# Ledger of designs, part 318: VH-VL binders against q96il0

Target 1, 167 residues: q96il0
Amino acid sequence: APERGAERRDTAPSGVSRFCPPRKSCHDWIGPPDKYSNLRPVHFYIPENESPLEQKLRKLRQETQEWNQQFWANQNLTFSKEKEEFIHSRLKTKGLGLRTESGQKATLNAEEMADFYKEFLSKNFQKHMYYNRDWYKRNFAITFFMGKVALERIWNKLKQKQKKRSN
Key: E = the ipSAE of ESMFold2; O = the ipSAE of OpenDDE; V2 = 0.75 times the mean of E and O plus 0.25 times the DockQ between their complexes.

## First folded at step 12 (VH-VL)

Design K34 (framework fv_ebrasodebart; at its last fold request DockQ between E and O 0.27; V2 from the best seeds 0.56)
Fold by ESMFold2, fold request of step 13:
Structure K34 (fold): chain C 167 residues (1-167), chain A 120 residues (1-120), chain B 108 residues (1-108)
Amino acid sequence: as target 1 above (167 residues)
Amino acid sequence: QIQLVQSGAEVKKPGASVKVSCKASGYTFTEYYISWVRQAPGQGLEWMGWISAHEGYTNYAQKLQGRVTMTTDTSTSTAYMELRSLRSDDTAVYYCARDQSYLPRGHDYWGQGTLVTVSS
Amino acid sequence: QAVLTQPPSVSVSPGQTASITCSGDKLGDRFAYWYQQKPGQSPVLVMYEDSERPSGIPERFSASNSGNTATLTISGTQAMDEADYYCQAWRSSTAYVVFGGGTKLTVL
């Protein structure tokens, strides 16, 4: 399976919460969005005769997915918490309550919310910079292992052809 | 070259707090998590939690949730672990160890350990 | 939350092969790591990524990880190999880290 498969299939119909995995699959497959990270996990196929190198590649991809899920889950929690705190602070400055007369949460207009988004991005700039560095480094390593697996498979095919000719 | 140097031994009374420092040198601090691991006398390694050096995110062992706080100062390449409401069974050697954020190489460097003794 | 189970002790004669096991649910789906700790010292990484050996660790150290079990193997065991050995799974880049309970290797 390609390194970027989950990234390429990151858009699915909104609202899917029930997941029905493939009955039987010999390929990687993409599950529903994780509640906290909003990322779609790749569920890796494990062949019966997976080589040690193939196992290491799969484990590295799985670990990178878990790392990515953890980062975005933490960012989503921070975003949600800081968004509510921002709204609460601005509503208090206006002398307004946290809820409307209908009982729904009070909100701010689009221009006021743009101030929040700008502030959040600025405050979290270094975290995203280091995340991007680590994301690229992880994907470089995964690509390198994919190349090693490809060479291993070519070598095994050539070895099998030489064995047939010598018999 | 690469070193994790911890603060010195401490003796505390039950109910007090302790804060152990771990100063890193010889590597890019923001490329690593710092794990804190303790070891009671004659016992095994007990993972306490980790902190992401660049993100400040933490994850604590369930047993210690609510009593432990881990922080970093990236300008000094230093990690801190604070354990509150100390009791006698917190007597242990406390280690910091680094774990690379993007390669699966494990805890390849450890601090020298900090003995914390909790005694009345 | 996860548990890694190791035997409390293993004894071998010098020159024999020592095997230290580490058992955990689906452990073979994770990278496993091994640490050596001598009395009064910090742990030292002796195996990483299931089967890789750090520079400076003797070639007689090897490891494997499949199914529910990781195994550290020391061939031609020497007196200086006498130590406590800990397995570890899951890393700080995931949600949690787990150490095994430790195995005291005795070389008689």
Scores: ipSAE 0.620, ipTM 0.834, lowest interface PAE 1.1, mean pLDDT 84
Fold by ESMFold2-Fast, scan of step 14:
Structure K34 (fold): chain C 167 residues (1-167), chain A 120 residues (1-120), chain B 108 residues (1-108)
Amino acid sequence: as target 1 above (167 residues)
Amino acid sequence: QIQLVQSGAEVKKPGASVKVSCKASGYTFTEYYISWVRQAPGQGLEWMGWISAHEGYTNYAQKLQGRVTMTTDTSTSTAYMELRSLRSDDTAVYYCARDQSYLPRGHDYWGQGTLVTVSS
Amino acid sequence: QAVLTQPPSVSVSPGQTASITCSGDKLGDRFAYWYQQKPGQSPVLVMYEDSERPSGIPERFSASNSGNTATLTISGTQAMDEADYYCQAWRSSTAYVVFGGGTKLTVL
């Protein structure tokens, strides 16, 4: 007959269960830079007794991070491509080769590259403005839910304090 | 009343381009994203991309990158989806649907769909 | 190699509970959404943000999302619920939205 009678642990449905365990990571942590966006992802800690509101906040933060990474990955790729095209075009206009005598890629000086940066920023101004608008809206939503989580935690602490007085 | 009204059915030859319109009414057009989703006969839903309605950025499905362009005209509250180099397997009903830009709530309103048939 | 996997079909008797699953790696870390599509009609949003119901959707529709599996539950299923159901979530790498393959719910 198989063994039965394994002990059952008593569970305490109190604020004590929200304390972070010592041997596990109980904080958000930062990973290596993403290959394309060059942004470091934040890995969010999941509490053992995560409330529905805390879960919603965490999912909003994760989705916002992914949205942000996708935007900058695309911008970095576009920047690199247009930079190479600009350098190629300017070197051709000057009658210069694309490679130096040493076989390395030919580059423009800082003053010439300033023209590219000005053009790139002007061309992408509208896109960056709407990115900032959506970024601010997303951060407003996150801040709003952070406020709700903070109020929930204050309420829970007040309930715990009241229970301690009653006991 | 919130509505998304799409242009009528199109019949195209392989290699042609099609441009489908989606006219929004009953809400502030520029506060939402517009997604385009297609459905081949007897098949499931396939997301094509979305556009921020206020002349913002676009995000396209990787398999359609280079063939699809999404635009908006804020003066007429109209979104457009242009698909180029059409193939027979592009035959589908094409839907526009709105989603919130700052807090994604899912696609709560959909256009009636536009049948695009690609045949020789 | 589907990102979100649904059973192709589910059958239930009228009045019984239908469960439609949607599976994907770490899907429970994302919001899940559910759509109902009847023949010849546009999809209709029936559940959003894992477990929220839009106005006009009956209380018999509910949903959950944890671990790798999101579940749409229809209690006391009616003939009018016969439709194709699609789950949706966010894709992290190359696109913002991904749909499951769909489940045909048959009532009868």
Scores: ipSAE 0.339, ipTM 0.671, lowest interface PAE 2.6, mean pLDDT 81
Fold by OpenDDE, fold request of step 13:
Structure K34 (fold): chain C 167 residues (1-167), chain A 120 residues (1-120), chain B 108 residues (1-108)
Amino acid sequence: as target 1 above (167 residues)
Amino acid sequence: QIQLVQSGAEVKKPGASVKVSCKASGYTFTEYYISWVRQAPGQGLEWMGWISAHEGYTNYAQKLQGRVTMTTDTSTSTAYMELRSLRSDDTAVYYCARDQSYLPRGHDYWGQGTLVTVSS
Amino acid sequence: QAVLTQPPSVSVSPGQTASITCSGDKLGDRFAYWYQQKPGQSPVLVMYEDSERPSGIPERFSASNSGNTATLTISGTQAMDEADYYCQAWRSSTAYVVFGGGTKLTVL
């Protein structure tokens, strides 16, 4: 049996959206959908006096975003590749060419494609389960740190008010 | 207990290939990535690349592109690193390390290391 | 490759505080990790996500990040803390892992 060469599953290029917000922006910016993941990247604003806790939150959010971008970019790439392979294989089995007589790409019917989708979902079920689990974990952590940052900000505001009253 | 156990030391000639194994235990192998890091004698740590254990996605250091291949066998929970066209400067201790999924988040567990000596 | 810069060596007397810095471009945007490596041993994670300490690591180990500089601090340094220390971060553009050059900590 010919050793099926371990097809180098190339990772989707980490398309860090080249979207650069204006330098003077004091807000988070949402970029256009990434070409691979189809997710909209968020450019997080960095305050001049960013606290360590705020920085940690920002890093966590950024990392989670990148995690999502990478996951979906890879999934979309895999999906597209496997879809194409499925179509080609099925057409070949039918004795049909990859192109119609009119020169258009030959397509499969909806029923045949349904089989592909079912198989794809089944094959990737565990991957999606892990993704969902990790998604919840990450978002829980983010939410937790958001709470901490909120408390820190409240505390800092209270301290500032006390200092202003003492003066 | 989580463990990464690597294959034994290798001596190779220039131009040869080496394949190092890393057997993981004590955790769900497919949930984590494996990174490979090497350390030349008296030098610092050099990242070589990572592989996703489940999907088989790989990312290699630019310096090693074309010469390195990382693979996993999920049935045996084993990661493999093959380095081809060996040179004298490839003499190093090679480590496998566990990393979190999709993004490198530090290496919490390391193999014991595999010494690869490239000598004429 | 993004370069993480560490001092090549740091010396400290027993009981004193050792500080090891790691500087790099955009390190303020990424988590830093720290590893301890003793001679002939594998690296051991001593700090993760800038300031978090793994279980089993002594409380005398701490870390912080300010701007593009991460700092590992060892309070009450002991002879057993003599080792090479490496910082590590992840590069977003390439998903590469980058290590610092390492710092040899000597306890005199």
Scores: ipSAE 0.686, ipTM 0.866, lowest interface PAE 0.7, mean pLDDT 90
ESMFold2, look of step 12: ipSAE 0.579; ipTM 0.806
ESMFold2 (binder alone), look of step 12: mean pLDDT 90; pTM 0.936
OpenDDE, look of step 12: ipSAE 0.678; ipTM 0.867
ESMFold2, fold request of step 13: ipSAE 0.488, 0.486; ipTM 0.761, 0.764
ESMFold2 (binder alone), fold request of step 13: mean pLDDT 91, 90, 90; pTM 0.941, 0.932, 0.934
OpenDDE, fold request of step 13: ipSAE 0.655, 0.680; ipTM 0.851, 0.863

Design K35 (framework fv_ebrasodebart; at its last look DockQ between E and O 0.28; V2 from the best seeds 0.00; counts 0 for: pae E 2.8 > 2)
Fold by ESMFold2, look of step 12:
Structure K35 (fold): chain C 167 residues (1-167), chain A 120 residues (1-120), chain B 108 residues (1-108)
Amino acid sequence: as target 1 above (167 residues)
Amino acid sequence: QIQLVQSGAEVKKPGASVKVSCKASGYTFTEYYISWVRQAPGQGLEWMGWISAWEGFTNYAQKLQGRVTMTTDTSTSTAYMELRSLRSDDTAVYYCARDQSYLPKGHDYWGQGTLVTVSS
Amino acid sequence: QAVLTQPPSVSVSPGQTASITCSGDKLGDRFAYWYQQKPGQSPVLVMYEDSERPSGIPERFSASNSGNTATLTISGTQAMDEADYYCQAWRSSTAYVVFGGGTKLTVL
């Protein structure tokens, strides 16, 4: 299973630049982290003369980014919810309240919190396995269409050279 | 052979609930979302929501929030849709349909539909 | 919430070209899909990813999606093409799906 932030960076197209401003750039660029998913979105450039094949590739890349953001946003919410439920359950078993005498939230010791993290990872292993499967399938499809776009651009350059030579 | 087989027709009174099943076969259930779509007599298709078979996450149409619950059982490759507090305008044919999660193909296979009639 | 608008009906003679439109704000920024539904039957996918045709769908079916409008085109329309046709869009991080209101194609 890849690290949360690494998947988007590993799958980004080679043309991505993190230093290009959006209004002055003719290239894709990477924005700040999304508040809920903690992923950095790619902002795609839309060229004036985008071919139908180029448009399809861009739509597929955009949909994949949105799918990835949805997964990690949901996973972050699940983690937070299950963590609080675990703490609440263990405090109840110990006969303790949800807050200390100072009003702060009661916590568990480090060994008990380690139990939570182990249980969470084990419980969610299958979900992450399916996520990784779909992530690789999406990247295979994107790579395939990137190849089709590259061939289209080479073919157009060859046609241009043939016309110039005929004159 | 890819199939989505739904439970049989139901007749309900206003205020009751209905639960429709959709059993999938012939494909990897966890690679697809299951959408539920209904169609009132003489009317068009109305999307009700979908459920991710592998995550269990749901999205419901705003009109149906609070009245609909969608679940899956991956061990039986079955999706369920429950609609509560039924009204006469819930009379419709209810379809399940799969939608692929990784390569956009749309709803390529549909169940046969389940007629739910709400009247006394 | 986003709305996809279709004409309620379209009539064509056999052999002519039928054109069914689907309008929505920025619809061309997303993939569009088309479904055929005959009376008493479940819908059938006839176009996907704007312009792709599933196997088993005749070549006389084609589609496009640009700007605010997706269009399903049936050339050489046959009597068997008489059906209701629905467009569909919106696959995003919210995973919300929208269908158009449907168009009854009459072949007379």
Scores: ipSAE 0.375, ipTM 0.707, lowest interface PAE 2.8, mean pLDDT 82
Fold by OpenDDE, look of step 12:
Structure K35 (fold): chain C 167 residues (1-167), chain A 120 residues (1-120), chain B 108 residues (1-108)
Amino acid sequence: as target 1 above (167 residues)
Amino acid sequence: QIQLVQSGAEVKKPGASVKVSCKASGYTFTEYYISWVRQAPGQGLEWMGWISAWEGFTNYAQKLQGRVTMTTDTSTSTAYMELRSLRSDDTAVYYCARDQSYLPKGHDYWGQGTLVTVSS
Amino acid sequence: QAVLTQPPSVSVSPGQTASITCSGDKLGDRFAYWYQQKPGQSPVLVMYEDSERPSGIPERFSASNSGNTATLTISGTQAMDEADYYCQAWRSSTAYVVFGGGTKLTVL
């Protein structure tokens, strides 16, 4: 009975780095690179008197970060999987084993791997185009809310100055 | 117009499996995730899992781990949800829903639902 | 699993304002989504990203968040607004989607 290869259920990497900055931090912290995405996560500071606009901005930034983390984690996993499959397929076609006589993992030459990279990029071109589009949209939104928050802060400062002059 | 059309109602015995389909149209199927949500009679919404249409990555609710399998066919823009080892408490309306790419955001489009009845 | 908590029911008179709350851990760090479900129908997205309205949703629907509590507000509630309402968020650590228990809105 052929051992039904346990389909490694490629579970989506639960990717948010558990990096916790010090509780008394008044600034954003950058964590180590995530093991799946290789992106460094940012832990955003939460002000005590965070305005609704500031909160929205923070959420947008956080979501965008997580979107990036998830995208690249998925891409890296896909890349690794497809690369391995490509190598195995080519080795099999050549009548070569998966391991060398020295017990090392068999690999393909640079020319053969170039074909893989070309094919991979071609296959994923549309995905990258969508990513870029969404990246710009998200960053424009963030920038827009950054502007709103800046204006709100200016307005609040002006109100405080007026109140101090009236007393 | 964006639509998610699900397969028809199913009646199954305990221990059996059910596979529900969800055909997507009106958008680029591979740009989005599909979530599956079920609702038992008179109960709330229960998230079952999601699948990335492009990569085929899945994330299943812990309660359903080992019993649920989600798949996609990009050529037909169809998502599938298989639930195995059915129990009476699996009797529910099952929904597919579109989710934004790479993040389980809000579900802006829903299927019409598929009633799955598990009865002895 | 972190559960979003909603009141099981809310009653309001026509023309009055209905408020439905949704509370959950770290909901202040995530966007909340709201769905309306009428009997025998699929859920419909009524609010996204805490306070944004999809096209076709009446202006009487609004939402806000404060800390770990999201609130759906229906101003000038109409009989047609009678439905079950669900809040939804997702968890970054697991990428799980989480729904609230639902709130039955009755228009008296």
Scores: ipSAE 0.723, ipTM 0.889, lowest interface PAE 0.8, mean pLDDT 90
ESMFold2 (binder alone), look of step 12: mean pLDDT 90; pTM 0.930

Design K36 (framework fv_ebrasodebart; at its last look DockQ between E and O 0.44; V2 from the best seeds 0.00; counts 0 for: pae E 3.2 > 2)
Fold by OpenDDE, look of step 12:
Structure K36 (fold): chain C 167 residues (1-167), chain A 120 residues (1-120), chain B 108 residues (1-108)
Amino acid sequence: as target 1 above (167 residues)
Amino acid sequence: QIQLVQSGAEVKKPGASVKVSCKASGYTFTEYWISWVRQAPGQGLEWMGWISAYEGYTNYAQKLQGRVTMTTDTSTSTAYMELRSLRSDDTAVYYCARDQSYLPRGHDYWGQGTLVTVSS
Amino acid sequence: QAVLTQPPSVSVSPGQTASITCSGDKLGDRFAYWYQQKPGQSPVLVMYEDSERPSGIPERFSASNSGNTATLTISGTQAMDEADYYCQAWSSSTAYVVFGGGTKLTVL
């Protein structure tokens, strides 16, 4: 009985970009594209006197970013894997080897690859719909908390002005 | 009503394997992740891993790498957790829990738990 | 691995306020979740995203975060609140779920 090779179930790459901005930065920093997701991570600035609302906003932004990074990292991995499997399957069906006579990786033509893309998109349509839905929900929440933080900052400025007028 | 219903209690010998099922109902199964959490008698909660119900992506706790396998059957809305090479210290109540994949709200629904006893 | 540290036990008199802390590295960057577990029962989510309360959870339950410490607060603690409480966070670097060691709340 052929030992069914333990399919290394692709663990989600734990690839949080280790991009560390300068310690003295008072701004958000954008890192290089992540090798798995191809998304540029943002390092969010943490104010010294961060309010609970500001912290919540930051956490929402961070979590959304991480979710997005993980989603695309997984999608890219799945895409690459399925693409390779498709190519191998088609080449095998054609009686072709995985390598050309020149030693290059054998590829399929654009028409055959179009079938792959169509099939892949069809297969992942629901996933993309869910992603889009959740993307909007997350961004809506972030925007909402941005508004709250803005209002809080205005209110705090007004209180400070009143205190200065009373002294 | 959202429910996670687990399989019944299991008694296993050391070295054996156990497979616990978790049937989900009352929600769209494929929109959520399932986490597995165990609790040894008188101990705290220990996360074992998660699986995405739709994609089948898994992430296992390092301690359980190589011994645990999580799977889903989307047609039956059922998650499975298999633990191999059982030891006495694997004696625990095993829980499946729903984890919202898109907007993490923690584990909002839990199975009733499955007692797995590993005894010689 | 990220570790969440909780006090092993907290005691409170009925009507008093109970506070359970959960400390962990980078908890200031991540949302905390809280679970109540009564003997022989499954855990129940009582707080999510640091300070949000699920439907059906009494208003006496609240939570907050300060730095790397999350705090579950139960105001006007009742006998029915006697349970084990666990904090939980998500590790973005490993995509692991991490639980605290649990806190036994006793209502005296």
Scores: ipSAE 0.583, ipTM 0.835, lowest interface PAE 1.1, mean pLDDT 89
Fold by ESMFold2, look of step 12:
Structure K36 (fold): chain C 167 residues (1-167), chain A 120 residues (1-120), chain B 108 residues (1-108)
Amino acid sequence: as target 1 above (167 residues)
Amino acid sequence: QIQLVQSGAEVKKPGASVKVSCKASGYTFTEYWISWVRQAPGQGLEWMGWISAYEGYTNYAQKLQGRVTMTTDTSTSTAYMELRSLRSDDTAVYYCARDQSYLPRGHDYWGQGTLVTVSS
Amino acid sequence: QAVLTQPPSVSVSPGQTASITCSGDKLGDRFAYWYQQKPGQSPVLVMYEDSERPSGIPERFSASNSGNTATLTISGTQAMDEADYYCQAWSSSTAYVVFGGGTKLTVL
C-alpha cells in the first residue's frame, strides 16, 4: 500500500537512494526506503530466458513502482512546503517572527499543527482520489499478468514433463 | 472521437512570449498526461515537458527550465504551454500529445501542431 | 538521461523488409515506442510497449526491444510507408520522454 501523508525530513541528501543489489542475484531485491518517497524500491531480476509475457509483467511492475515513487516524492515535497507556509502564516497572524532571537526556526505547538494536517488532507482529497483510481487500475493489470505468467509457467512445466517421458 | 485541437499559428519577435492551447475532447481528461513536443524546420522531435492533468505536476526538459510554463484547466479540458524570452531558434511546430497517467502506452493522439515563427 | 541513436536514413525496395534501429543504454529495460511522421503531418503511434501494435496499424509493422537496441520492422514495405520514424522511451518516471533523432525511410 502507498504511505499517505508521510512526514519527510526537512534536510536530506540527494534524492537518489544508495541501494545497490548484489551483482549475481537471481531474485528480486527490496531496498531501503527512498529518502523522498519513503517507499522501498524493488530491483527486479531479469531472467536469461524471459518470455515476452514475463518481460511485460516485469516492466509493468517497474513502471508502477517508479510512478508510485514519483507521486509520493512529489506529495512529500508539497507537504513540506505547505507545512512551512502554514507555520509562517500562523506566526505572522500572531505577530511573531519567523526566527527566534537565537536564529532557530520558530515553530507551532502540536495542537496548532493538527490544524495544518487536517487542512492538508482536505485540500488534497481530489488528487488522492485520482491517485487511488490509477493505483487500483495498475494493480488490476499487474495481478492479471501475474496470473497469466503463473499459467504460462505451469504449461511449460507440463510440456517439459511430456518431452521427458517421450525420451 | 478523441481530438486534441491546438490554437493557430503565431508570429513573434525575439524576447516575446507565446502561449499555445490544446483543447482535448472525446476522453476523460484527468486520465492522461499532456506532453508538449516541438519540431524545428527540417529537424527531429524535441520533447519540452509534460503535465499531469489531475495533479498539475509538471516536468520540463532541462534546457527549457525557467522559460516554459505548462498549465491545465480541467473545467475546459484544455492544456496550455507558454514559452518566454523567445529566440529565433525557437521557431518550430509545437505539438501537444497525450499519454495515459496510470499505464503509459505511448502518445497515441497528437494535436495538429502550432507553427510559432520567431523573427524580427 | 538516455540518448537514443537512430540511423539518419534507410532505403528499401517495395515488397522488401525495412529494419530501423534505435540504440540506447539499457533501452531493453524500458518500454520502447515508435512513431511515423509523414511530411506536414503530426506523428502517428505505430508501435508501443516494445512490440504491441495499435488498432489500425497494419500487421506488417512489428518491433522488438532487447539489450541496448529496439528495432522497428516493416515487412512487405509499400510506398505509403515512406516517412520519418522516431523511437521513444521514458527515461524514468520522474525525468523525461526521450526521442531518437529520427530515420528517413525511403522506398525506391
Scores: ipSAE 0.327, ipTM 0.708, lowest interface PAE 3.2, mean pLDDT 83
ESMFold2 (binder alone), look of step 12: mean pLDDT 91; pTM 0.936

